# Designs tried in a protein design chat: VH-VL binders against q9h9l3. Part 2

Target 1, 176 residues: q9h9l3
Amino acid sequence: PRKMVAIDCEMVGTGPKGHVSSLARCSIVNYNGDVLYDEYILPPCHIVDYRTRWSGIRKQHMVNATPFKIARGQILKILTGKIVVGHAIHNDFKALQYFHPKSLTRDTSHIPPLNRKADCPENATMSLKHLTKKLLNRDIQVGKSGHSSVEDAQATMELYKLVEVEWEEHLARNPP

## First folded at step 1 (VH-VL)

Design R3l
Fold by OpenDDE, second read of step 2:
Structure R3l (fold): chain C 176 residues (1-176), chain A 120 residues (1-120), chain B 110 residues (1-110)
Amino acid sequence: as target 1 above (176 residues)
Amino acid sequence: QVQLVQSGAEVKKPGSSVKVSCKASGYTFSSYTISWVRQAPGQGLEWMGGIIPILGIANYAQKFQGRVTITADKSTSTAYMELSSLRSEDTAVYYCARGHYGSGSKFDPWGQGTTVTVSS
Amino acid sequence: QSVLTQPPSASGTPGQRVTISCSGSSSNIGNNAVNWYQQLPGTAPKLLIYYNNQRPSGVPDRFSGSKSGTSASLAISGLQSEDEADYYCASWDDSLNAYVFGGGIKLTVL
């Protein structure tokens, strides 16, 4: 079986009125939840909105942040050849300006067995926070300091592990 | 092989300045930071500051702000640390180290160290 | 006076398991990765553990790191004579905008 990693990214607002979502932090964990990568990332454009309430990103985090082009290279090196698990992961890939092969991607926001296990509608899009509370009895994204991408990546991996066997079998029979 | 080679030992008078060099090889210079860490005799490690070569941006520990200047020459893959207004308590081994960007900031490898002695 | 707090010394006999602690705050260990460095007598520091629990190439698996809350720990199993060294924890501090070290711990192998 292929190695598996989970990814979570935080974005800030750039461009006119801060409507462009730019990568500002990326965290990657392995199957056991060990951190492989966790860096603040400097967008190529001026930050208009830090979105701190949600992103947890502040101005001081950008002082020693990794330039985007360098960070992107580092992250892609880690992801290459692996199964990548994320929640609403299309947003992360968009921010990275990179799209992992669909056959090697696992999005916990679109796994019907996971929703079923959480007593949610199978075709609904549930938040990571909600699924983590229901299935892991854990509170994430608490407080006013914003999200922790490491915490979110770890939670995402743990959620996927709950349905890994069933979902991998499903995908084998129904490749994307 | 990744290596950081530092300049030789220095003996300085109080009030003078010292400039230590750190030549990097075996890797892409702009893909990593360079940090400076010193260690007084029998004491622990103390971070002084670091530089992002690709951006030319340096940051410093508050203790050394205004007295330390860190620079990098991308053409020679060499970083420099200049410390002014030297005092006896600045006597230490000074290390350069290759670092990752951001909050991780792991240092690997380290230079061999440069002994700076400040005495009247 | 170090931002991160470590005991000044520890000891063990060959073959024992020893644990070295590192205590910080929410602005450093609480929010940032912890790295560990080994410094043998008369030598430059060497990266031992990074990102809380990752081992660089060449580091034996008897070295392990962990992080919980605002504290970190380095565990050395099967202690050997060559492990006698100083060990430093380190992390970025968001409030100080600086890299910070522990005071270092002298590990003696009896």
Scores: ipSAE 0.020, ipTM 0.598, lowest interface PAE 6.7, mean pLDDT 92

Design S3f
Fold by OpenDDE, look of step 5:
Structure S3f (fold): chain C 176 residues (1-176), chain A 120 residues (1-120), chain B 112 residues (1-112)
Amino acid sequence: as target 1 above (176 residues)
Amino acid sequence: QVQLVQSGAEVKKPGATVKISCKVSGYTFTSYYMHWVQQAPGKGLEWMGRIDPYDGETKYAEKFQGRVTITADTSTDTAYMELSSLRSEDTAVYYCATDSWYRSEYFDYWGQGTLVTVSS
Amino acid sequence: DIVMTQSPDSLAVSLGERATINCKSSQSLLYSSNNENYLAWYQQKPGQPPKLLIYYASTRESGVPDRFSGSGSGTDFTLTISSLQAEDVAVYYCQQYYDTPTFGQGTKLEQL
């Protein structure tokens, strides 16, 4: 069986000016797009800015949110030993205060074959929304209600699957 | 590819107004602040202000308050910086810049710059 | 506004040698809650816009060579190029984003 999951996180703003990006939701899907994890997460610090229009997070979502430390444990348990696919995944890992092994990480924002397929410069950083539209003919992150981390994780996985064979072969020949 | 493409060089007389454009591509225009940075010849970088293209909310540096107007056209994914009452000291390259993470306010992407020359 | 002061204003370093640029902030850029420093470093070559090198004081931007590193905390920060390459000749800027963004005055790095 494939040991591959895709992750996407939503962050809220904490700190005096709300500049700190704190994990507030995490979604993990398997290779088939099935949701393995999707929880609202309570940051350890007071939320100054929910960033709702981007994050989709509202105050009501935090009422029964999973404390960060607990959520982190749950998430790490899922990720351990897996190939983790994400888009600009460094941000997710930073929010999680966890960094997955590079050899087991796949960042769809930095996969040249994926950009090539989308008729984009191979070394450019493309948005998930753009790649999803171009390669999957699907609109994500639409509206003003914020992103869906599940939707984004699923899109990320689907994008990766388009170049999985080629990219995995490349990585096998050129391990990070 | 994420690109910020600015309008061409401008030559203006003192007292005039200049309006520079910054067209974006490769990312969701309304998802990130658009910043403007001034750089006088041989000098450093100076933050001028920013706009939230989502709702048009702006913030300006005190130095430019009252003379600078930043706007955004979401229909064309273009940000604008208008500087009025131009003076010789305004001769500079002006950059648009954006972050890649909401409210990070460090700048991953930059326009190529627009030279504005103010001379009588 | 937070004032950023770089030192030195100009620096000449031989190829292969270490280059060190310092940046001081008028107030702490360390956020106690997450222990992150809201400080970025940029490289700017003539006729080009600045290029992001480091953010959060010590995190390298994607594609930035390993010879570039950022260190420091609070009010004192350092950009280090472990082994200067010819292409590293440029002006370097620190920038805080703890509050309203402000830049250091820049440090011109030349090849000796």
Scores: ipSAE 0.484, ipTM 0.848, lowest interface PAE 1.5, mean pLDDT 94

Design S3h
Fold by OpenDDE, second read of step 2:
Structure S3h (fold): chain C 176 residues (1-176), chain A 120 residues (1-120), chain B 112 residues (1-112)
Amino acid sequence: as target 1 above (176 residues)
Amino acid sequence: QVQLVQSGAEVKKPGATVKISCKVSGYTFTSYYMHWVQQAPGKGLEWMGRIDPYDGETKYAEKFQGRVTITADTSTDTAYMELSSLRSEDTAVYYCAKDYSYGSEAFDIWGQGTLVTVSS
Amino acid sequence: DIVMTQSPDSLAVSLGERATINCKSSQSLLYSSNNENYLAWYQQKPGQPPKLLIYYASTRESGVPDRFSGSGSGTDFTLTISSLQAEDVAVYYCQQYYDTPTFGQGTKLEQL
């Protein structure tokens, strides 16, 4: 069995009209939920839209933010060789401009047994908040504190752990 | 505990300018956007604009662009909405409202509203 | 701007019966990164400011009775009152905050 980490990223808008999603925060936790990485990240391009309503990112968070290239190196070092768990994780990888091997990727937004356990349609795309509430009886992404990528990463890992055994067996029989 | 208290009703003539205040209590003024919403009599709600009291950055609806000015005084925890070149169709109740969360533009706390009547 | 359209414009429901209000957006309100829908519901009674009922399409604001629920995703949303109470007579608005905030035209809910 390989070591697992969970990742969650927040993005801001850069480029024309802020339509390019650029990494602005990344959080990584281990199997036990311990924080391995949590940094604000400075995009290489000018930020046009902080997308605070989505990201929770504010201007002051960028004052001492880690440059993207440096942060990317740090993050990749952590992810290399690991099973990476995330929710809608393709967005995180895209923002990182890094693509983890599919065989080592677990996306909790596309795990039928997880949805089944939550009494949701197996092929539906459910929110992290909904699954967390339904299966862990925990509220995330609530209150006045805004978004927490650490909290989301931890929740993602806990959700995966609920179906880890059967899903890993499934993947072993049906490798991607 | 958390409360937005607005200034009283106004009566103005066409072409005049009105300035409404919204005083904050019970939370950190600079931790949330302050929004202004217009509601004409018997009509729906219309977003006018917002300010980030932290740095004074503003955003306005296109409909009101050029006529509306939103300001914030952090020393008194008060936001202001100024609407110039008033027209009869500007007769409405105006509300201030705060973000549920910073930058998340669902509004959990509202002022009591300020009626502005524009008539000749 | 994203256009919000409610239906019906008005409805009358008997006490204890279910009330259903629909809201449609001209664009998807689903944020792909977190799979949340940026849609809120408000209740407004005469002479009062709007009151937040639901945010993120399905999360009840604190203090809101359990009979109120929000559902839907993408462009189609629904506010449901499972058992109408007399104090629920009001105008209800949906609002998106995916982009620059815009409101639906409102739905007047009356007692039958």
Scores: ipSAE 0.034, ipTM 0.700, lowest interface PAE 3.4, mean pLDDT 93

Design U2d
Fold by OpenDDE, second read of step 2:
Structure U2d (fold): chain C 176 residues (1-176), chain A 122 residues (1-122), chain B 107 residues (1-107)
Amino acid sequence: as target 1 above (176 residues)
Amino acid sequence: EVQLVESGGGLVQPGRSLRLSCTASGFTFSDHYMDWVRQAPGKGLEWVAEIRNKANSYTTYYAESVKGRFTISRDDSKSIVYLQMNSLRTEDTALYYCARDEYSGSYYFDYWGKGTTVTVSS
Amino acid sequence: DIQMTQSPSSVSASVGDRVTITCRASQGISSYLNWYQQKPGKAPKLLIYDASSLQSGVPSRFSGSGSGTDFTLTISSLQPEDFASYFCQQANSFPYTFGGGTKVEME
């Protein structure tokens, strides 16, 4: 358990028409939900769309944001050797331009026992918001101010903990 | 070199107040949780309070024995953690240590100050 | 609160002896158990964290084991500088609590 962290990232739009998703915030929490990392990150390219209603990112957050290359180094240092838990985590890794070993990755959007516990189809992709409400009776991503990556990372970790024993046993028998 | 230096201890009467300070140096103070641990004369160790870092909203925790009377706070710009002690009791008499907490997931006190003595007596 | 029962309260030993100190938690604390050494007039010093991880700079003759409720600190070969008090501490939940301590004294 102590070797587990949960990650959530917020992205803004860069490139032509803002269609490129660039990392603008990253939050990492430990097994107990303590924040290990939470930084605004400055993309290397000009931001075209802050996607504020979803990302919660505003222009003012970029004034003292950590440059992407520096942030990436800091984040990778934290993730190295850890079991990394996330929701639809491939998006986070893509934004980080980093891919964690599959054997050390846990994606709560693809854990059948978790969906089963939430009375959802095992092969369906459920949102973090829905699973959190159903299983933790907690509302996240409320309002129009955008997501909180810390809140999302904490929720992700809590969800995983519900099925940790069962899922880890499954993975031990069926290594990815 | 990591250093923690406590100050503010002294002799006070019951019901009085005292404020302890712990000045930290040699590390990035703002990253770490900070704790107070006390030790009554000839007795064991008792955890008193913890204050977490900015990333964790400066959340505080207290032992039941001091809850409502003691307040832990910090000034990251000065690298100082404080312990405001109100309504002091004779049982609060102890050597008070400031300790740095590892916060990455293990939660141990890897550095301690030399302590400051608080004596509550009529 | 989680009570930490440490035993023995004191032990007399000689240089070169194997010394074992135990700590029992009133409930499961996983591996959130730390060991400290305290010499008279000095602040505690971290020896072991996470039940079995040796703190940097601590001699290898110190070791920790256990999980759940039962933990052990072992000094494989007692040295003159090891005569001191030792405390366990759980960090599983608030309030953090310490064992009552074990005084290792010269026989």
Scores: ipSAE 0.467, ipTM 0.827, lowest interface PAE 1.5, mean pLDDT 95

Design U3
Fold by OpenDDE, second read of step 2:
Structure U3 (fold): chain C 176 residues (1-176), chain A 122 residues (1-122), chain B 107 residues (1-107)
Amino acid sequence: as target 1 above (176 residues)
Amino acid sequence: EVQLVESGGGLVQPGRSLRLSCTASGFTFSDYAMDWVRQAPGKGLEWVAEISSEAYGGTTYYAESVKGRFTISRDDSKSIVYLQMNSLRTEDTALYYCTRDRYSYGYYMDVWGKGTTVTVSS
Amino acid sequence: DIQMTQSPSSVSASVGDRVTITCRASQDISNYLNWYQQKPGKAPKLLIYAASNLQSGVPSRFSGSGSGTDFTLTISSLQPEDFASYFCQQYDSYPLTFGGGTKVEME
């Protein structure tokens, strides 16, 4: 069985003027797209900007949210030893204050074969929404309700699967 | 092959009880939430109850029409989901389907049994 | 509870016709909608999940669209095997609810 999961996080604004991105939701799915983890997370500091239009996070979601430290532990337990797929995943790891080994990380925002397949410049950074529409003919992040981290994680995994064989071979020949 | 087989249906009088069973095969039963959905003769589909996997707490949900009367449960060792139906009413008459829930790229019922018929009549 | 209003209740069509079925939710359910097909004497079969995703093995002539409250199932070119009943179903919140169904009949 493949030890592969996809992750997507939603962040809210904390700190001065809400410029600090703090983890407020994390979703993890397995290779088949089944949800392994999906929790609202309470930042350790005061939320200044929920960034609702993007994050989908509202104040009511924080009422019973999992404290960050607890959530982080839960998430890390899931990620440990697995290949972690994400889009612009460095942001997720930053929010988690955790960095997964590079050799076990797959960032769909930096996979040239994926961009090629989408008729995009290989070295360009394309949005998850764009790639999903182009390659999966699926609309994500639609409406004004904000993103769904579950949906985004699932889309990310499905995108990666399109180039998995080629990319894994490339990485095997060119380890990071 | 993934398969669900319902049993336990029959003719009963109002106020009586009946227990339905659904036997699953071809997949890891314990990993999946299961539902019961019924269909009255010549009518549409009506969701009845759901039970999550034990790994996720085995939480149960019910339609308002059956709350307090029906109980959904599961035996993972036997790959069976049950529907205990008490205080049956004539409006409970229907074909009862067992379904498997998937939570991949959505939340849907991807596998259905052939159903078992429950008839409640005086 | 979320009410799903499906229309039409029945439609007569011929092979090759474009058939459109609509489903309206009483409130915003995002894309949390599935479509099922049920042939006479058979159990329902999943066609589309999450409003627009074709289930594996489903012919490409089937498509789903919509978000929020209004959803559409389209059969681009009706085939003989497509004469059946179709149901929408929301999973935004419990209780899960189905539309009233649409019977596609031969003209």
Scores: ipSAE 0.014, ipTM 0.593, lowest interface PAE 8.1, mean pLDDT 93

## First folded at step 3 (VH-VL)

Design A7a
Fold by OpenDDE, look of step 5:
Structure A7a (fold): chain C 176 residues (1-176), chain A 118 residues (1-118), chain B 108 residues (1-108)
Amino acid sequence: as target 1 above (176 residues)
Amino acid sequence: EVQLLESGGGLVQTGGSLRLSCAASGFTFSRYAMTWVRQAPGKGLEWVSAISGYGDYTDYADSVKGRFTISRDNSQNTLYLQMNSLRAEDTAVYYCAKGEDYLYFDYWGQGTLVTVSS
Amino acid sequence: EIVLTQSPGTLSLSPGERATLSCRASQSVRSSYLAWYQQKPGQAPRLLIYYASSRATGIPDRFSGSGSGTDFTLTISRLEPEDFAVYYCQQYYDSPWTFGQGTKVEIK
């Protein structure tokens, strides 16, 4: 199997007025879309806003959630040494309080060939939902149950695979 | 230094009530879940109840559900356990414990003895 | 509830010897949500290991935890006189949190 994984995280609001984004779920899939990790995560601070509409996180999900420190260790173990693919992945890393090496990071929100393929401006930041619809003819993040981080991670990986060869060649010639 | 000090234990008759307190210091109390764990004389440890940092989550062992109530006053750095309808099998040393990551207990008080007599 | 069964009930050893304590769960403990505690007579329990293998702050290197799924082990590589006590495992994967019945490590 390739040393490539895709990650997607869901966040809840903590701190004053819930303005702090805290990790509440993390999903990691391999190159084939198989789930390597999918856990609800318990923030160290009180949850003020579950942001359920977007996050899909509910109070009941926190009952047996993985403590953040433990989850972080588990996740980092998976990511170490891998090429990590994500969409707007800086948000995920921020929530994890971990930053993967840039040379091993792939952000599908900043891949011009991907946007070009979707008939979007190359330098625009397109949503995962939009790119997935345009390029994979698949609807994600539908309904009232909020996002599925597994679904999003899988979509992200599939999108990257469309431009993998071209982009990897580009990066080889133009290392970050 | 983290310190937990239980109080309120004593002798009570079957069917009676007792309120335990745990005074906490040495850490930001509201950021951590707290738990009660009890130990009958000469027996093992039994989880009794837990409460989240701000009290929005509570959980109880089946053996005490409906009879015991866990609460906290974060302004006073104090954890409470209201025990009603006490039974002989509730006789135990009750420990207050701090949950570092909510679910395991990195600091314990010295405990307070509750004796329920018929 | 998840039942934790510790073995042996009593372990008689001499200082300097290796102690191996077992904790078996009635069902899989996800993510190794298992802790080990030490309790000496007349004292409160003390956390030794969390997350099955993570050593708590201030705990000597001679203590180590391992295992996953349903089988967990606490190892004391070389027993010190102060290590003779009762040891409990605890799972925090599923409510209610449960403890093993304990293993007493006594001096031979």
Scores: ipSAE 0.007, ipTM 0.573, lowest interface PAE 10.1, mean pLDDT 91

Design A7g
Fold by OpenDDE, second read of step 4:
Structure A7g (fold): chain C 176 residues (1-176), chain A 119 residues (1-119), chain B 108 residues (1-108)
Amino acid sequence: as target 1 above (176 residues)
Amino acid sequence: EVQLLESGGGLVQTGGSLRLSCAASGFTFSRYAMTWVRQAPGKGLEWVSAISGYGDYTDYADSVKGRFTISRDNSQNTLYLQMNSLRAEDTAVYYCAKPYEYDSAFDIWGQGTLVTVSS
Amino acid sequence: EIVLTQSPGTLSLSPGERATLSCRASQSVRSSYLAWYQQKPGQAPRLLIYYASSRATGIPDRFSGSGSGTDFTLTISRLEPEDFAVYYCQQYYDSPWTFGQGTKVEIK
């Protein structure tokens, strides 16, 4: 079976009015939750909005941050050939300017069995925080200091593991 | 207005080379993975190649691997397709296509440019 | 590769009738990565449906997409004269991205 990793990224606002989402932190964990990558990343453009409440990113984190080009190379090297698990992961890949094979992507925000298990509508988009609380009885993203991308990546992986067998079988099914 | 404009098509002999260009306007070019799709006369659509926003990742159909090279110049908002060792079966209208999202279905297409490969 | 087979090859109908086009995949495709295109003679394709059931901007309500797994359907509730064209399904679930061979909707 192919190796599996979970990713979570934090973005800051760049460009006019800070409406452009730029990668500012990326965390990657393996199947067991071990951290494979966790770096602050310096966007190529000036940061207008740190979005600290959500991102947890502050100006001080950017002082020795890894330049985006370098970080992107490091991250892509880790992701290549793996099944990548994330929550609303299209945002992460967009920020990375990377297209991972869809067949090797797992988005916990769009897994109906996971929502069913959490007693939520199958086609609803539930937050990582809600699913984690409901299914793992754990509080994440608490306080006003912003998210921990490592914590979120770990939670995402744990959530997926709850439905992995069923979902992987579903994805692998071929009509007779 | 979002627009794609292909150029560079024409008549070429078997074994020859041709370079297609696609000029993009009306959107942030580098934010999208761009693609080439071709259509032989009277036939269906065939995906040819795709390139990431920064141009450091590329993908190709088996039918063109080793012969075609996709590239882009984001400073010029231009997509390219270098076609070498052309074959008769490469005869087609070549479309440049923009995805709706970064790497999704194609919401914008150029008018296409005709490539004819003759013996 | 994922092979998409469309049926029927040709659909002859009159304006005002309902058109049902099928696209079958050789293996399961997540519904979020199936698209439908319309192409008229001498024109580039036009996106109709993406993510299997989402209508592209400017596409009339008479067009709808449905399906999951290996079976997808494009429905035109009431054909207008301008709807007579060739329709293609496409998957962007796995590389290589592939198109169906097309269904021609022609006037009866």
Scores: ipSAE 0.253, ipTM 0.787, lowest interface PAE 1.5, mean pLDDT 93

Design Ac2
Fold by ESMFold2-Fast, scan of step 7:
Structure Ac2 (fold): chain C 176 residues (1-176), chain A 120 residues (1-120), chain B 108 residues (1-108)
Amino acid sequence: as target 1 above (176 residues)
Amino acid sequence: EVQLLESGGGLVQTGGSLRLSCAASGFTFSNYAMTWVRQAPGKGLEWVSAISYSGDYTDYADSVKGRFTISRDNSQNTLYLQMNSLRAEDTAVYYCAKVRYYGSYSFDYWGQGTLVTVSS
Amino acid sequence: EIVLTQSPGTLSLSPGERATLSCRASQSVSDNYLAWYQQKPGQAPRLLIYGASTRATGIPDRFSGSGSGTDFTLTISRLEPEDFAVYYCQQYYSSPETFGQGTKVEIK
């Protein structure tokens, strides 16, 4: 609806041995999958590991990237007051250093009806790639050049739409 | 059981002001977006305004932007509509309604409505 | 804004007959973001269907919704005396939320 967006972030490794996940790209799409935001983001810390195989981030993307502080402000302006859909979304919020209300958060990795439709155990945490292939018959995260956060955000929104009516009704009866 | 009880309607002169209230009970008010919908005599339904569960986000129909202000008091379980610069075209029964869930603006429970009559 | 056009404006039927009410949108609406309401004289509207086809709590199974894109239908399989009322469709896909002009279902 007008007040629902989907988000997907790409992180690079910073800190000791590159073990800290720092925001390096964020994509936000509206209900129809139209891109509202898609920027490479420059972490405030030195990048130790680009994690390119998964993130799709390379040194060239950092040249004109939006500084973290500025990007964070832009992103939070879009997310505030909206239902935000994501997959394992706690990782995205952690990278954004942001707390989104649980009542307005939809995590497609933790929606029992969605797993049920995919013939997966209701309480299991399934990957976005698996759910998208099983339920939408689409392959995402294909190849060795990393993920497209736009593609992932669009897939996440489409997955949520499959259970939206059922899940929103559940949440109305069982507020978080 | 969900109940919405409206008050504050009445007769007002063109250019005047009125404040409508809606007392909510039977659900956790602070978890749901709320809305005002109006109906002019003998006409259909028109969405007027909506407010998020926290009160941080509001939205208005173009016909009332700049004149009406929606607000809520979660501690009192009450929704408000402050109506300023009233016009004859604002004459309608005003309904308070509960949004089924934020971002999915179908309205699952409605108050009985309060009549606002604006004389020219 | 999305304009919803309902047809017919008035439907004259007898109890026991099937009622079919149409709602057409000026732009494509997700079939999950279309609702139907019933309103009786002097009463507030009552939610019948949301998500184009999901019955609201307490709504009899003689009411059903269908459709997608720009064409939506509310069907009442066998009219009861209490079903004679005005019916409104509403989209909540795009702000501002809009209602159709209504279809009056009246006794012949």
Scores: ipSAE 0.000, ipTM 0.465, lowest interface PAE 17.4, mean pLDDT 86

